# VH-VL binders against f1miw6: the designs that were tried, part 13

Target 1, 251 residues: f1miw6
Amino acid sequence: MPHFAKPLLRNIITRNLFNSIKKKQCLQYLQTLRTLQYDGFTTVYFGETDIPESLVTGEDFSDGYYMPTPTWCVVHAGGSQGWVPWKYRMFLRDELCIKQEDNLFFEFCDVVKKAYGKCAIVVKERRRQDATRPKEGKETEAQAHVPSVVNLTSVTCCPEVAKSYGHKLLTLPSPYNYLNPLDSAWSSLKWFIINNRKEFCLQSVDGVYSYQYILFSDLISKGIERINLSKWRTITTKVRRWENYYLGKLS

## First folded at step 20 (VH-VL)

Design aa4
Fold by OpenDDE, look of step 20:
Structure aa4 (fold): chain C 251 residues (1-251), chain A 122 residues (1-122), chain B 107 residues (1-107)
Amino acid sequence: as target 1 above (251 residues)
Amino acid sequence: QVQLVESGGTLVQPGGSLRLSCAASGFTFSNYWMTWVRQAPGKGLEWVANIKQDGSETYYVDSVRGRFTISRDNAKNSLFLQMNSLRPEDTAVYFCARSFSDYGYESAFDIWGQGTLVTVSS
Amino acid sequence: QSVLTQPPSVSVAPGKTARITCGGDNIGDKYVHWYQQKPGQAPILVVYYDSDRPSGIPERFSGSNSGNTATLTISRVEAGDEADYYCQVWDYSGHYVFGGGTKVTVL
């Protein structure tokens, strides 16, 4: 009688296997990162964050008409040296067209090369929502598929492009996204927006209709500037300590 | 005005079930992680559960795992806590709270409701 | 689970400085948030990300976090500052953890 391992055990085993794989990926990432750092690569975290208009306006759309508010995507980079001396980009996500700037990653790679020399560029792995349930099939050896391309919403990050500039592109494993200091920076930015948006509101005194305008560009710029070098050092130091912890724990 | 309003707290017998609700207003509810925190009478705060914006991720304190279920309805700007197999130790004021971080980690809770009292007693 | 340790009570005279500590293993590697709770009220966030203040929170409230201790400092304490204060962290396992709370009494 084939002992049908209770479906619960299968789920536990699959979870444990999944966890094991993810831990291995984390270890590989961290080892690679440390090796690059030792080899003189400057670590730079490149990424994006979504800023819904509703976050900026504070508008309550609770009246049941979920009108999808426009969402802005902000792209920037930072690390232990602070923000990269590269002008952040902002893209409006409309239902119609995500304008991808094909040259943006080239520009970025050139700027960081000039500023820091060879860089380990770390990007957050976008969970492909469509990662269907692993089909039960072949234990193909999880060869660390160096993703040939990491797609951000507005930017395509190509390892070959990075390499052409002398950089290395690394993908942060998704379960360990909290090892991305850029996320802490984005959280700080968003919190700044929420708390300070009123200061960036212009009231149009037109006689009949009072329109409130938000100086959105200024709000974002000021929010980014608020994350100074000292804050970046704190953020990256915390991340580094956690990296060290995981290196020790997973080795 | 940004507001969270909890409801559903009542007296229930041990082993009973209860569903708490939290109504959000004054902000885009679907943009935020949401959290339940409880406080037993005369005790400190205890995190209970949190849920991602799209409901795809949920986390629970170990003491409630398998008994409680956090859920949300973004269309109704509502957060829920289904509580089953209630125990006397579950007696507490239950607060609904908003996580300010979009990422669901390292977050603080910036908006709180006034709480709803759940009493589990024979 | 990460345990956060707070003193059960702190007494302070008006106009003086109160310091509330939150101890935890390598808490300096985490972000610490602080909440004020008055009797019968919901908690209010008073410090986030170790040292940042929400809008509307007085400058008298400040935070620091280093090593194994985070500290909430309330300068020029007022009678209205009498409350329970809680530290909170994320434990990097998907859980949030609160300290035991500190009752601040203004003498």
Scores: ipSAE 0.748, ipTM 0.891, lowest interface PAE 0.8, mean pLDDT 89
Fold by ESMFold2, look of step 20:
Structure aa4 (fold): chain C 251 residues (1-251), chain A 122 residues (1-122), chain B 107 residues (1-107)
Amino acid sequence: as target 1 above (251 residues)
Amino acid sequence: QVQLVESGGTLVQPGGSLRLSCAASGFTFSNYWMTWVRQAPGKGLEWVANIKQDGSETYYVDSVRGRFTISRDNAKNSLFLQMNSLRPEDTAVYFCARSFSDYGYESAFDIWGQGTLVTVSS
Amino acid sequence: QSVLTQPPSVSVAPGKTARITCGGDNIGDKYVHWYQQKPGQAPILVVYYDSDRPSGIPERFSGSNSGNTATLTISRVEAGDEADYYCQVWDYSGHYVFGGGTKVTVL
C-alpha cells in the first residue's frame, strides 16, 4: 500500500463515531463507481468553483475601506479524457443574478452522451442550505463576503435526468473531497489567473459589467486550455490510486 | 506592487520567546494562505507553518508544534509567528510567503519577503 | 516519509542545458514546484504544478514530473541562472517539504 496514504487519512478524517458513518458512505460510493466503470461507464466529474473578482483584479483593499467584491462562478467537467467538450459556464452571482435552470444539466447530459456514451457523473455532496453556514463556503465567507448572496450559481443535478440519457449520477460524500480531481483542476485555473491577469487589464472600461464579463471569460478560457490532457491524466491517476487504497482498507 | 516585509528578528537566548511580524501590501490579503519558511545559515529551505485565509486552520512542521503559533490579522494585512521555548536549532532567516489554495494542499509559494534573521545563542 | 533528494551541485557551460533532479518515492503522484534563490535573496518561484511558469519566467525554464523523479530543465543557460534551486511538494500529511537544494554553477 502507498506509504503516504496513512498520514493523509489520519490528518483529514476525525477518528470518532461520526467518522465511521462517513467511511461507510465512502465505501458505498467507491463500490458503486467501480461497478459502473466495469460496466463501461465513463467517469466524468462535474462541478463548480467560486472566483472572487479581487483575485482577478489583484486590488488591495487595506486602504481603510471595507468593500464587498462580486464573486464569479465557473461550472465545468472533466476526467481522464480531459475537459469534457462542453462549453463551461461562467456567471456573476450578485450582479447578473443568473438563475440556474434544469436545462443546463439536460444539455450537459446530452453532450457527454455524444462524446463518451454512458457516463458515471460524479458531483460533490452538497450541504442542505438555508443561507447560514455552508461547510465549503466557509473559506469564501472569510473574505468579508456580503451575506445577501445566495448560491444561485450551483447546478441542480437530477438523477432522473441523468438516467434518461443512460447515465448514472453519483455524489462524492464529504469529507472525501480529496477524491474529486476537479478540485485540483480548479486550483490550476486559479493559479493561472493569478499569474496572467495583468494581460487582461482594461483600465479604460473599469466598472463596466458587460465588459468585465467578456474580459474574464477570455482569461478563464485560456486558463482552461492550459489544463491539458496530460495534466488531467496526472490528476485522475493520483485520485484512482487513493480510491484503490480506500477500497482495500474499507471493504 | 505586491510586497511582504518581515520584522522582529533579533538575538534571543535559548528558552526565550520572540514574535515575528509580516506586513502585506498590494494584494487582497484575505484571498491567500500565508506561510513561514525558514533557512538556517548555509542550509536549505524548511517549511515552518501556514494558516488559512480566515485563520481557522493552522499547520506546523513537527519540530515546532506546541512551541510556535502562527496567526493573522486580516484587518491589518499582517501575519505573525509567536516563537516560544526557542532552541539554537531555530536559528534561521525566517521568510513569510504567500500561497494560493482553496483547501491548503498541493500549493506553491509565489511571493516571498526578504526575511528576518533570528539568532538563538547564549 | 517525505524526503526529496536533489544533487548538491550541477555545472553547466553557457548556452547548454542544465537538468536538476528531485527524487522521491512516487513523486509523480505529487505536484512539484521549483524555486530559484540567489545569494542573499529570497527564493523566486520559477515552475509550479510540475510544468507551469509564473509570469516573467522565460520559456527556457521547464519542468517535468513522472515516476520517482521530477526535473527542472534550464535550456540555453545564462550566467544569471547561477543560483540554488529547490523543489517542493505537499506531502498529504499536511506538510510542505523542500528538497535539499542544488547549486547550479555556470562555467
Scores: ipSAE 0.624, ipTM 0.832, lowest interface PAE 1.8, mean pLDDT 80

